# VHH binders against Formin-H (forH), part 23

Target 1, 361 residues: Formin-H (forH), of Dictyostelium discoideum (Social amoeba) (q54n00r34to394)
Amino acid sequence: VSLNEIIDLDREFELLLDKLAIEDPIKRKQMQSLPDISKRTLLEQNKADIYRTVKHKGPIESFADVKSVISSINTKHVPIDIIKTLRIHLNTADRDWIQSFLDNDGVQPILNILKRLERNKNRKRKEHSILQWECTRCIAALMKIKIGMEYIASFPQTTNLMVLCLDTPLIKAKTLVLELLAAIAVTDRGHGAVLTSMIYHKEVKKEITRYFNLVQSLKIEKNAEYLTTCMSFINCIISSPSDLPSRIEIRKAFLNLKILKYIENLRADYNEDKNLLTQLDVFEEELSTDEQLNSQQGTQIGIEDLFSQISSRVTGTPSQQELITLMTHFQRMSSSNLGLGVWTLYNALANQLEDELKIHP

## First folded at step 4 (VHH)

Design p14 (from p01 with W33H G50F K98R Y100S S102Y S104L Y105T G106Y; framework vhh_etentamig_d1)
Fold by ESMFold2-Fast, scan of step 4:
Structure p14 (fold): chain B 361 residues (1-361), chain A 120 residues (1-120)
Amino acid sequence: as target 1 above (361 residues)
Amino acid sequence: EVQLLESGGGLVQPGGSLRLSCAASGFTFSSYHMSWVRQAPGKGPEWVSFIYSSGGYTYYADSVKGRFTISRDNSKNTLYLQMNSLRAEDTAVYYCARDSEYGLTYFDYRGQGTLVTVSS
């Protein structure tokens, strides 16, 4: 059975449990642990009732009018059952329907729900995580069609709201978001969008550095499927660029967060998990390969080499004293408790000045 | 040195089944989405199936939906295409392809192809 078929089965089965009013967490978990064949049998017996129940409860009574569907979800208080109904329809709708949905800004109401959930993040309810899950599944359904994938990859607003779901306690929602972001990241337009969205995530969640929470999850989470997907996502964003300097720069962020130590710990804790071990191997093998290529190309210049070049050109000139003054400022910075941020600020100012003076290689 | 090597093609009768394999090397297989593309005699290339890098999502051309199943084993760096209920119109050279852009028929790399002939 494909993973896509398993995900669809779990989606439909949750709807059946809701229809049957199974609210007891123990009983719901017990039913969710049934074999796939049992779940399919129960769904088949209840297919007509599921459709009728969702249609009866929701304002979406017909999908013939796309604008009516969009109006039904473009409200301040959208019931979860309506989003579930939309998700089911999006998974089966033809290209023309989806094109009309996109053309009439049908994605915006879904994004508005995700924005409201982030705005109301003090509400630590189970419904919050479930609604994030259903909205993410609607985005997943749209990405099954080329036009939907192109739409998602083209607008950073969409990926910005998707990354906010990474903080959800619902492991299956985090896993799905990472899978979708990985799919977007391997496209040319989507890679930049995903990198920008991780900066947005840092700003909104007040992370110390970009990717901090993502890397920390490798230590905290004990779900092998999540860990595998997380490593796969990391590998995708690092390896997507065809140029060596870009891969080195992106990977450096993860290396600085001590990811290699976490990989070592994951190998020890999951020594028989073939899928996870493959992703760990991928990270280390690509690192080794790029380090070898970097050494062969001579693209990496060390501090001593750079200093030697500058010093050789400046020593004995009027600029020598200014260089000594600049180095003294850097010495004071290196001795302070101020971290990476001060160095990045100086680099930003230098880049701005160089652009103004048109100093380029 | 990126390399994709297809195998499993051959002559099969209508209604029969074949399983194609693609052995990938020279790149981080688990980091790339993969596709199967076919080219029938005298026709342009047709995208057949797509699978996410994680294996979590699969997509199919309408002409093969319900009959073909794409899968991958990231531990073996291998992509598969299970083809059931084969028809004469499925006759084509099948290529394993590394996707650089989702939904496009353009690929960074493709293999040499494996010939599938469906004929009585």
Scores: ipSAE 0.000, ipTM 0.096, lowest interface PAE 21.5, mean pLDDT 76

Design p15 (from p01 with G50R Y52N S54E G56S Y57S S102G G103S S104L F107M Y109V; framework vhh_etentamig_d1)
Fold by ESMFold2-Fast, scan of step 4:
Structure p15 (fold): chain B 361 residues (1-361), chain A 120 residues (1-120)
Amino acid sequence: as target 1 above (361 residues)
Amino acid sequence: EVQLLESGGGLVQPGGSLRLSCAASGFTFSSYWMSWVRQAPGKGPEWVSRINSEGSSTYYADSVKGRFTISRDNSKNTLYLQMNSLRAEDTAVYYCAKDYEGSLYGMDVRGQGTLVTVSS
């Protein structure tokens, strides 16, 4: 890839973000940090979506044709060639045909194939991996148009089966799955579906914690493209929510799994890989930014909320009676015409006691 | 139910100007972002411009930036595209499209289009 091609890609991607009116600074920065492959994929999806919307406005296939296609894949033993043909068709079909396909539960047979492949894990063969790859590519084809992406993002049953495919030995398949899940996670509706699917993954795979297998793959896998895509996926699920508390909670799961140690090791092992280093930088920079935002947020805590916290910790202990006595003193003070000076005096006494007892936040 | 009706196209000489209109009905126009998309003869479709629901933010393709102006009148449920300094390369069918903030995958509703021909 030439320097001019790299510059053109970043410029075109910036124009895409402008076109899509992505104005949230956090989301925009995260998307600007995506690997070149992800940027090219999003640019291609936007171009393909316009093509299907404008050029193929009128229906090409009848409703009967859609049902015929669905019937051909809704069998117990579906040949790989039929799934390949479906993939090619999904990449070229117009919006009205795809809408009819979705409305007639055309996705369900694909999901049923993935369920059977998961059930037969003890009998994994090259043929099963190829079929799983082709089914994943059909999902990818559907995600290239808005209605398909929205459908997939709205129903966790699809992302549940995609997430289970992450333990496949076929590196290109697990890389594609993570790329697709990352694309889903940056949508508002899709983020919730992906988080739900990761809980499902934990339950099915009997993980000790959510994301355990995903984080372990950062140590085990030696494929730079996979590692970059995996970090990109992690960054997408953490940074997609616009609210700080949600980002902190999601990130905490990864921090508890010692992801920072794995990032350190990846920097040492892949010191020349710009795409991977970018994703590692994004994780650490967003962590730092959110820590600063967390320290800056002075939420006004109400008197009732503060007392509720104190009461819950003290109730049922010997200190309960002393708290009642202290509150009785404050109640008497509040009934007087004494102003700010008296409350300031109490605060000064409290500060002195905290210093003496070495109690600090 | 949802209807988009483009108008204002026609034959114009290079360097000329045209104003396109899109009359929207069947949805709450003031709640949606709107876009203009064009398709030249023998070429693929190209996004031209986008405007937010309030009309306060506008975005343009590099090929039209500085020459075209997108605007809207929410009281009339109408979207506009003012096209100045027209070139032969601007010859296309222009489509009005319903849109929304932060769309990653483009527009989901298109009008019937209006033909703009820039020729001497």
Scores: ipSAE 0.000, ipTM 0.427, lowest interface PAE 11.6, mean pLDDT 78

Design p16 (from p01, 13 letters changed; framework vhh_etentamig_d1)
Fold by ESMFold2-Fast, scan of step 4:
Structure p16 (fold): chain B 361 residues (1-361), chain A 120 residues (1-120)
Amino acid sequence: as target 1 above (361 residues)
Amino acid sequence: EVQLLESGGGLVQPGGSLRLSCAASGFTFSTYWMSWVRQAPGKGPEWVSAIHSSGGYTYYADSVKGRFTISRDNSKNTLYLQMNSLRAEDTAVYYCAREYSDSLGYFQHRGQGTLVTVSS
């Protein structure tokens, strides 16, 4: 065997590993350590794949035709390299190209990839996390320009599929997802989409309550940048509404999940992390300010006023009898010596039901 | 340990040319996308150019398209940026980067940078 034949074999085998997207250093080293006979066997078995890949000269050859680009990513098995190429292009493309991409439903193939990854979550290979990362980066590139941000904020399926990436083991991917969701949440249209996406997350991930996994991550994750981004996202969704009742209602979900205890623990564990401490301060300062405002306004909202509004909407409808039944239950509770605890239990049940029915501010 | 070392910056007159180099070590250079990112005084980082692991796909920011050329030599673990028709607005510290996201200012492994000053 000549030296040229050995060099040629190793070169061709490297091309095979590249085409199979074997990027794991340990796996690649193991494959490179195979005997020459094994390498030749694998090359022969994959000869058609090597030929096809070389013949097609890479994933995307031209970006001149937007519809051709969309067709290239709208396949059942999209290689990671194709999505990487698309991501780079989206970061460079002019407004007219991006507008054409959005108009021709170019986002949908990316969403289809994320949806397929979630359906195959029991097969969470390293490749799945990398593909989630690259798809999320494509969405990030689109959000860089106003038309892309407006599209994503207006299309709830995008935010719904983005939140599914939050259970990825790849910390940089879920950090990026939270950064993007926070940016969406500060827009009026996008805020509602983000709140709806967290209900979708609860349904798909079978959470006990909305935000459960998000709040638990504050205890589980030990990455300061992630923790800062997570707190920033929480602060954004709470503080985006200009009206006090909406802020109180959203914040209540986090308070019920014992977030204040987690904030106390984070202050102890990350006492010199200025960015994280700032986000913890924001949460507590906004809570204090809103509690003060609520105390000033709460005295002006009477039970009689609330009942009058409910009664005027329900009287004369089929729901009138159910309201009478509910009031009868409350009348019996008020006549008993059960105290505050039973009222708080009813409120907890009502909050859970409203979450399940997707009723939010 | 991932190491990126940039060189080739300097003072140049408007209309002039410079060639930047980036020597990579501590990782399998030939398998990674590589980028050039710049940061002008008082401004945030701006992505300039990217090149696929094979060298077969290159991308440029609109501000430099037609003037700059990115290339790589995988046998030498070296990334290059040929800068022609330089303008005062090209004045910046230029960074060699592995996986950079311009939209979010996200750097994953960058060098120390090389200063390019375009001035009369």
Scores: ipSAE 0.000, ipTM 0.243, lowest interface PAE 15.7, mean pLDDT 78

Design p18 (framework vhh_etentamig_d1)
Fold by ESMFold2-Fast, scan of step 4:
Structure p18 (fold): chain B 361 residues (1-361), chain A 120 residues (1-120)
Amino acid sequence: as target 1 above (361 residues)
Amino acid sequence: EVQLLESGGGLVQPGGSLRLSCAASGFTFSSYWMSWVRQAPGKGPEWVSGIYGSGGYTYYADSVKGRFTISRDNSKNTLYLQMNSLRAEDTAVYYCATPSYEELYGLDYRGQGTLVTVSS
């Protein structure tokens, strides 16, 4: 073969690996080192699955009839290779085929598979995570077209089952789920669906609070691509609302889970990862901006103003000397290395005294 | 360890039929794509046919379509190739192989082969 023919084969095979989402660098190198005949065999099998201009016998013909395809996947036991074939087809099907698929409840069998996997979670078969992965890729294929995205964003039933995949041990599967959920959350209808689904996730997984497992993954997982995607998802759900109160409320859930400490640790551990650092920066910059906007709505009282009020009321009274003595004690404390603890102790004692004297309304 | 063992080859006259078998072990057979590959004397390997793990989808090289039928029995971990209307150009060593998108890479997992001779 010519050099151009060899280059064409290698290029086509790279595109196949991308289409199959083979992202592990070690696996990609191993796949790229396959003999030419193996590469051609895999490419030919992929072409056979998506080639529709010539009528073929058997399962390939069933793709011309949407209802037959749906019936093939709407069984109690669906082989994983049928779902893989469906995924390949969904990535290449035209708008009219996808519309017919959605209109005939083609998504429901995929959701039924995800439901069965969650119900059988305790069995933890080798195929469990791989089947979740393939079902998620079918959903991803549908989301590449506007009508599919609108369908998924309009009904929380799909996103409810997608979020259950977040606890899968297969890192590529939960990374994809987070990417899809982030894309859904950016839309007006989808944002509400995603937030509702995170409540559903909390209930099913018995989390202490919403987002608990998600935030814990920032501490536990050591995959930079996953961490970047996770932070991107968090940023999307917080920043999607245009109104300040909604953003503050959503962000508060993450702040209460100590996300800022995990961000600090991620900066230290991944100091050269530009993509991750960008997502960490986005979180902190938006927090700072919203805090500034929020503070502009409230009355801020500074130390100087408080002291001026006290001084004006006490100066010239018998209490003036006691105030000077108290300020002298505070001046000594400010010069010591005892720090915050001493100030909080004095505050606790002052609160107790105020309660006894009923000074505070 | 992945093991593939082919059988069923032999001498047959043009127009005759043979059924090849491949006994597989060491992996979850039903989850993997399987292929038949042949190598004629003095020529490079040629892909013949492939079948999905479930048996639901089958594919054939143009040179054999309409004459050969690939099938599998997942309960027996066995792959089959039914060869009809055999021609002199079908003379080759036939190998069972598993090209895979995941754990089993390319033709590295091929058997020892079984010889098919089509001659009068």
Scores: ipSAE 0.000, ipTM 0.114, lowest interface PAE 20.1, mean pLDDT 75

Design p19 (framework vhh_etentamig_d1)
Fold by ESMFold2-Fast, scan of step 4:
Structure p19 (fold): chain B 361 residues (1-361), chain A 120 residues (1-120)
Amino acid sequence: as target 1 above (361 residues)
Amino acid sequence: EVQLLESGGGLVQPGGSLRLSCAASGFTFSSYYMSWVRQAPGKGPEWVSYITGSGGYTYYADSVKGRFTISRDNSKNTLYLQMNSLRAEDTAVYYCATPSYEDLYGLDYRGQGTLVTVSS
């Protein structure tokens, strides 16, 4: 079973409980504990009633014309009931309808709503969170179908707006966003889009460094489902690349934000939560495995990284010309037939100079 | 209907440079994410680079980072790939792609692409 199917089932069932006016916390919890097959059966039995009720209150009277549906949601102020009606329809529409919806830019109005919510985030916070939730569920519904997943994974404008929802107070909404981003991140096209989106998130939210708010949420949030999903997302973006250097580079950002200390605290606070502990284990085991592989290959594979560090400190200073001269000497040495002996001699001279200057590694 | 026409491929020596172009028609070019995908002889397709509709964001495969630059000219409906410091392993047929159509998802892309051969 897909993660999106599980999320949709539980959230759709919550909508059904709301529709049936089941507000008693004890009764609601009992009904939420029903087996998945029972929940699906109840939703299917009440599907026509829910759909008719939501549709009756919305301007979307027919789904036969895709362009009319898109026009109904492509307005400056879209009522939440219209987005709910769209979400229900996206979960039931056939492949051809969804393809037409994507081809006629049906995703763009949903993105426009998310963009407006970010611009107006200081207004009616609860209403904004509910709209973010419903729009995110529409994206989730599209991602259930291969064509929708590929579309969303290929358009970084979608992931850019999704990451802005990570700062919503509605825990369910940011949990869903992280689940969707994790699913996107494990695709070849989507991984890059998600990484780029986290840079966008840093710029829009004025973070000190990329991933800062995400990592801080591991300390701030006290919801086990969210924490598990957050760690799963982090693990997905680090582990998706098949090459060791990419995994090390992405992981460095999290290590620099002291994620290992937060993992230690989470183990203490959630010592019986098997799902969360599994994700914490995955992070630490993959770190250990990659450190072992990196050690076997040696630390000097990163010649370009070493030069980037030197260049950033020397460029624009009086030492820049001396560095260019040194690199020119190295270029000539590398083009010669003298081999290893010249490099070892140079290293011996450098070691002697560093000792005289009291510079130690 | 979407039409993508690649050009600019050819024979080049290692360390050389080449610029690929893709002329797009049949859709609102500036609204679409664009990608370059390559397929070397006897290998599967490899994603190379992508650029957003506005050109504000770009991403590259690790194998080409620092050497290749993706860009676009929305006024001309043209996508570009500037390839510098070319290596023998860059030898492949290069395809221009957009994510909006079913026929662009998966292993097979429509069209002929443009062949880049890097050899001495």
Scores: ipSAE 0.000, ipTM 0.108, lowest interface PAE 20.1, mean pLDDT 76

Design p20 (framework vhh_etentamig_d1)
Fold by ESMFold2-Fast, scan of step 4:
Structure p20 (fold): chain B 361 residues (1-361), chain A 120 residues (1-120)
Amino acid sequence: as target 1 above (361 residues)
Amino acid sequence: EVQLLESGGGLVQPGGSLRLSCAASGFTFSSYWMSWVRQAPGKGPEWVSGITGSGGYTYYADSVKGRFTISRDNSKNTLYLQMNSLRAEDTAVYYCATDSWEEYYGMDVRGQGTLVTVSS
């Protein structure tokens, strides 16, 4: 028998992965590489689920009618105190109450508050930051119970509204959102939802490429906890798929945004930050491992083979002249002093166009 | 005033097809993600499909992938769901939803939805 409830962080976290039914080896490895702070946060969130069948005998009477609670937050101007009270209640509510809350669309009003705050971001008031923080904590509280996590993972529009908060100046809210998105991304249903939401973010924010703002934050932000969480989220997105081609494709988007240069800079600036360095190591080690696996599987295709396939399909069609024009541009680039950078830029543009046209090798 | 109105539901035999429509008003429809969500009797809501504001990307739940097609006409402010190869398990009230800040998606608290019954 032990007097301490938490004896071994890594062992307890493995039990959490079992409880969340995360069986995929790649997803488990990604989750196990999370910073100690993130692991403790997820454990505390999951620990609350054990006691949700036992209602606290405090002032809960005001929350007896779920529909009246939803009605009170389903307005254009919700007081901070109401959201704070809701957050406190969500931490102690039983499974039946939470199920009713989800079934009656209780999550949408919270998300609409976050969207209104994003729309009104030109008003820099302390009330904005506090309300944004409390709403994000309500989502975190819902994710402590399995039905809440499953709900959020099943509805991409929930993660769509969450990603809009990534452009907030409030570092603690941005960090929490990334932690929540990372937790969603490593679940069976959640990875697709998160990838979909990052495409939505690109369209709404008019990003020149997907993940641009996220990667730029690695240069702009000077908060070590945020940087660690951001790298962890990137690692989760890349490593969640069990198949090698999917991981290579997702990682390529980040490589094209020069993430390796930012990682080099972060190592120099944060040379004693164990948690951040671990996430930087994970990115580079996973890249190295996948490059080795890609080489071993004989997936290397020569230029002549690729061109032969293209020319056989295009020669004699209306597209032949466009191909000749493209090849002429490439010929001129190969003869110039521009080097690797121009080819990398064209590859980044081609990847983005293929995403837009839904053409995936 | 933001409004979403679903239509096109009805009784259909297994293997049949049905097309749902959602008429949207009161917001810049082309700027917002749209989704179809369904709720079967005695069950919680299930996300079915989503489409970006531009219509450039579409997404589907595994249970409907290959059978359902989401589309939109931004000139008419209308969202569609083409449902093919319908199964008894597809029986539900279907709701359209938006990420517009003024429109809560219309479960029991906002929209009425449209009932789809797949039965012989």
Scores: ipSAE 0.000, ipTM 0.254, lowest interface PAE 15.6, mean pLDDT 77

Design p21 (from p01, 13 letters changed; framework vhh_8emy_2)
Fold by ESMFold2-Fast, scan of step 4:
Structure p21 (fold): chain B 361 residues (1-361), chain A 120 residues (1-120)
Amino acid sequence: as target 1 above (361 residues)
Amino acid sequence: QVQLQESGGGLVQPGSSLRLSCAASGFTFSSYWMHWVRQAPGKGPEWVSSIYSSGGYTYYATSVKGRFSISRDNPSKTLYLQMNSLRPEDSAVYYCAKDYESGSYGFDYRGQGTQVTVSS
């Protein structure tokens, strides 16, 4: 779908009348009754005026001044054309410019826009979807450079807001978000951020379990490119960890959601789609390989390895302090004469809490 | 099948002018923003200029502002870049690009590019 087909002319024109402070009901109705060609002409004139301002005296006068660029996007109402201009520049800017942009918190205004769009979720306007799409494309542009990818992978707030975009009706936007999350998930730091973002998605969207909506999309969605990308994302988050226990725990969540049944249905419906079939094969091959390894190795993971895995997932979240508190309780237990019985009691309480909270890795 | 075919490059002296053309096919040209992007040896892609779908407004990189002019002819599905006062620093392969449809990263430039060399 072209950009012009996505834009709702009447909604865009209503926003123009708001920007021009046209509050008289009679005058507003009169202008809303203009022919489509007149409305488009006025919208184009308004955009040209905004960009004349940007070029001469506007908020983005020069891309050489990174701080001025950041200030121009750090406002309550950022015009979509300014975000488009930023996206264009980010795709071609040199490493030094991007480094300065990241160092001066240039990503934060983009994240603030995504936060505001989620708060106004009941307002299903095409202009909101387009702004969400352009912000996501800015993030994509940053990820083309190693320093941008490392930045995004290191800050869970970015992936948390990206994952909320999966609720968009725009199939191309869903596909892009999953492609970006898959790319992040294959990095060591980014894997933890993506897993955390899926927990955040569950809480915001009120899912029964983590990954519920994602797995349901394999049944509902009929777009082969999306389905291939979705399976690729699932494969990336399962297979990225080098340790067998982590892969088993993540895969267990998908198996419990009956993903194997959906894979059977996809094979039947898309029997000639090589790319999709490859992703389905990857899922089943990795499952078989790990089942064989699990049968050979058993549960032979050490305390240090387990803690390292937990720490990497919790570091940088509010849960970090709670983990420290829990470990302090365990330290007191280890230095007491209470014996095995209290450790088994802790395990029983943890199992009960996990059942009550529906926590499935 | 979407195709972008650049032409008009060549070897010129500093201070000279060149006009680049891009013939587009396989998509609704008049519905897309169009862009010029260049890449010099050993450098990443550098955005040069953009033009709105109707041609109503244009944007330029600071390094080319005042020297280059972007334009388009929607009936003939052709994009142009008029380059004046060329400098050795302008030497690069020039690509025309459209905005993405499908969720790929950055600019969608599928053309072969046209080589511009500015030297004495």
Scores: ipSAE 0.000, ipTM 0.170, lowest interface PAE 17.9, mean pLDDT 76

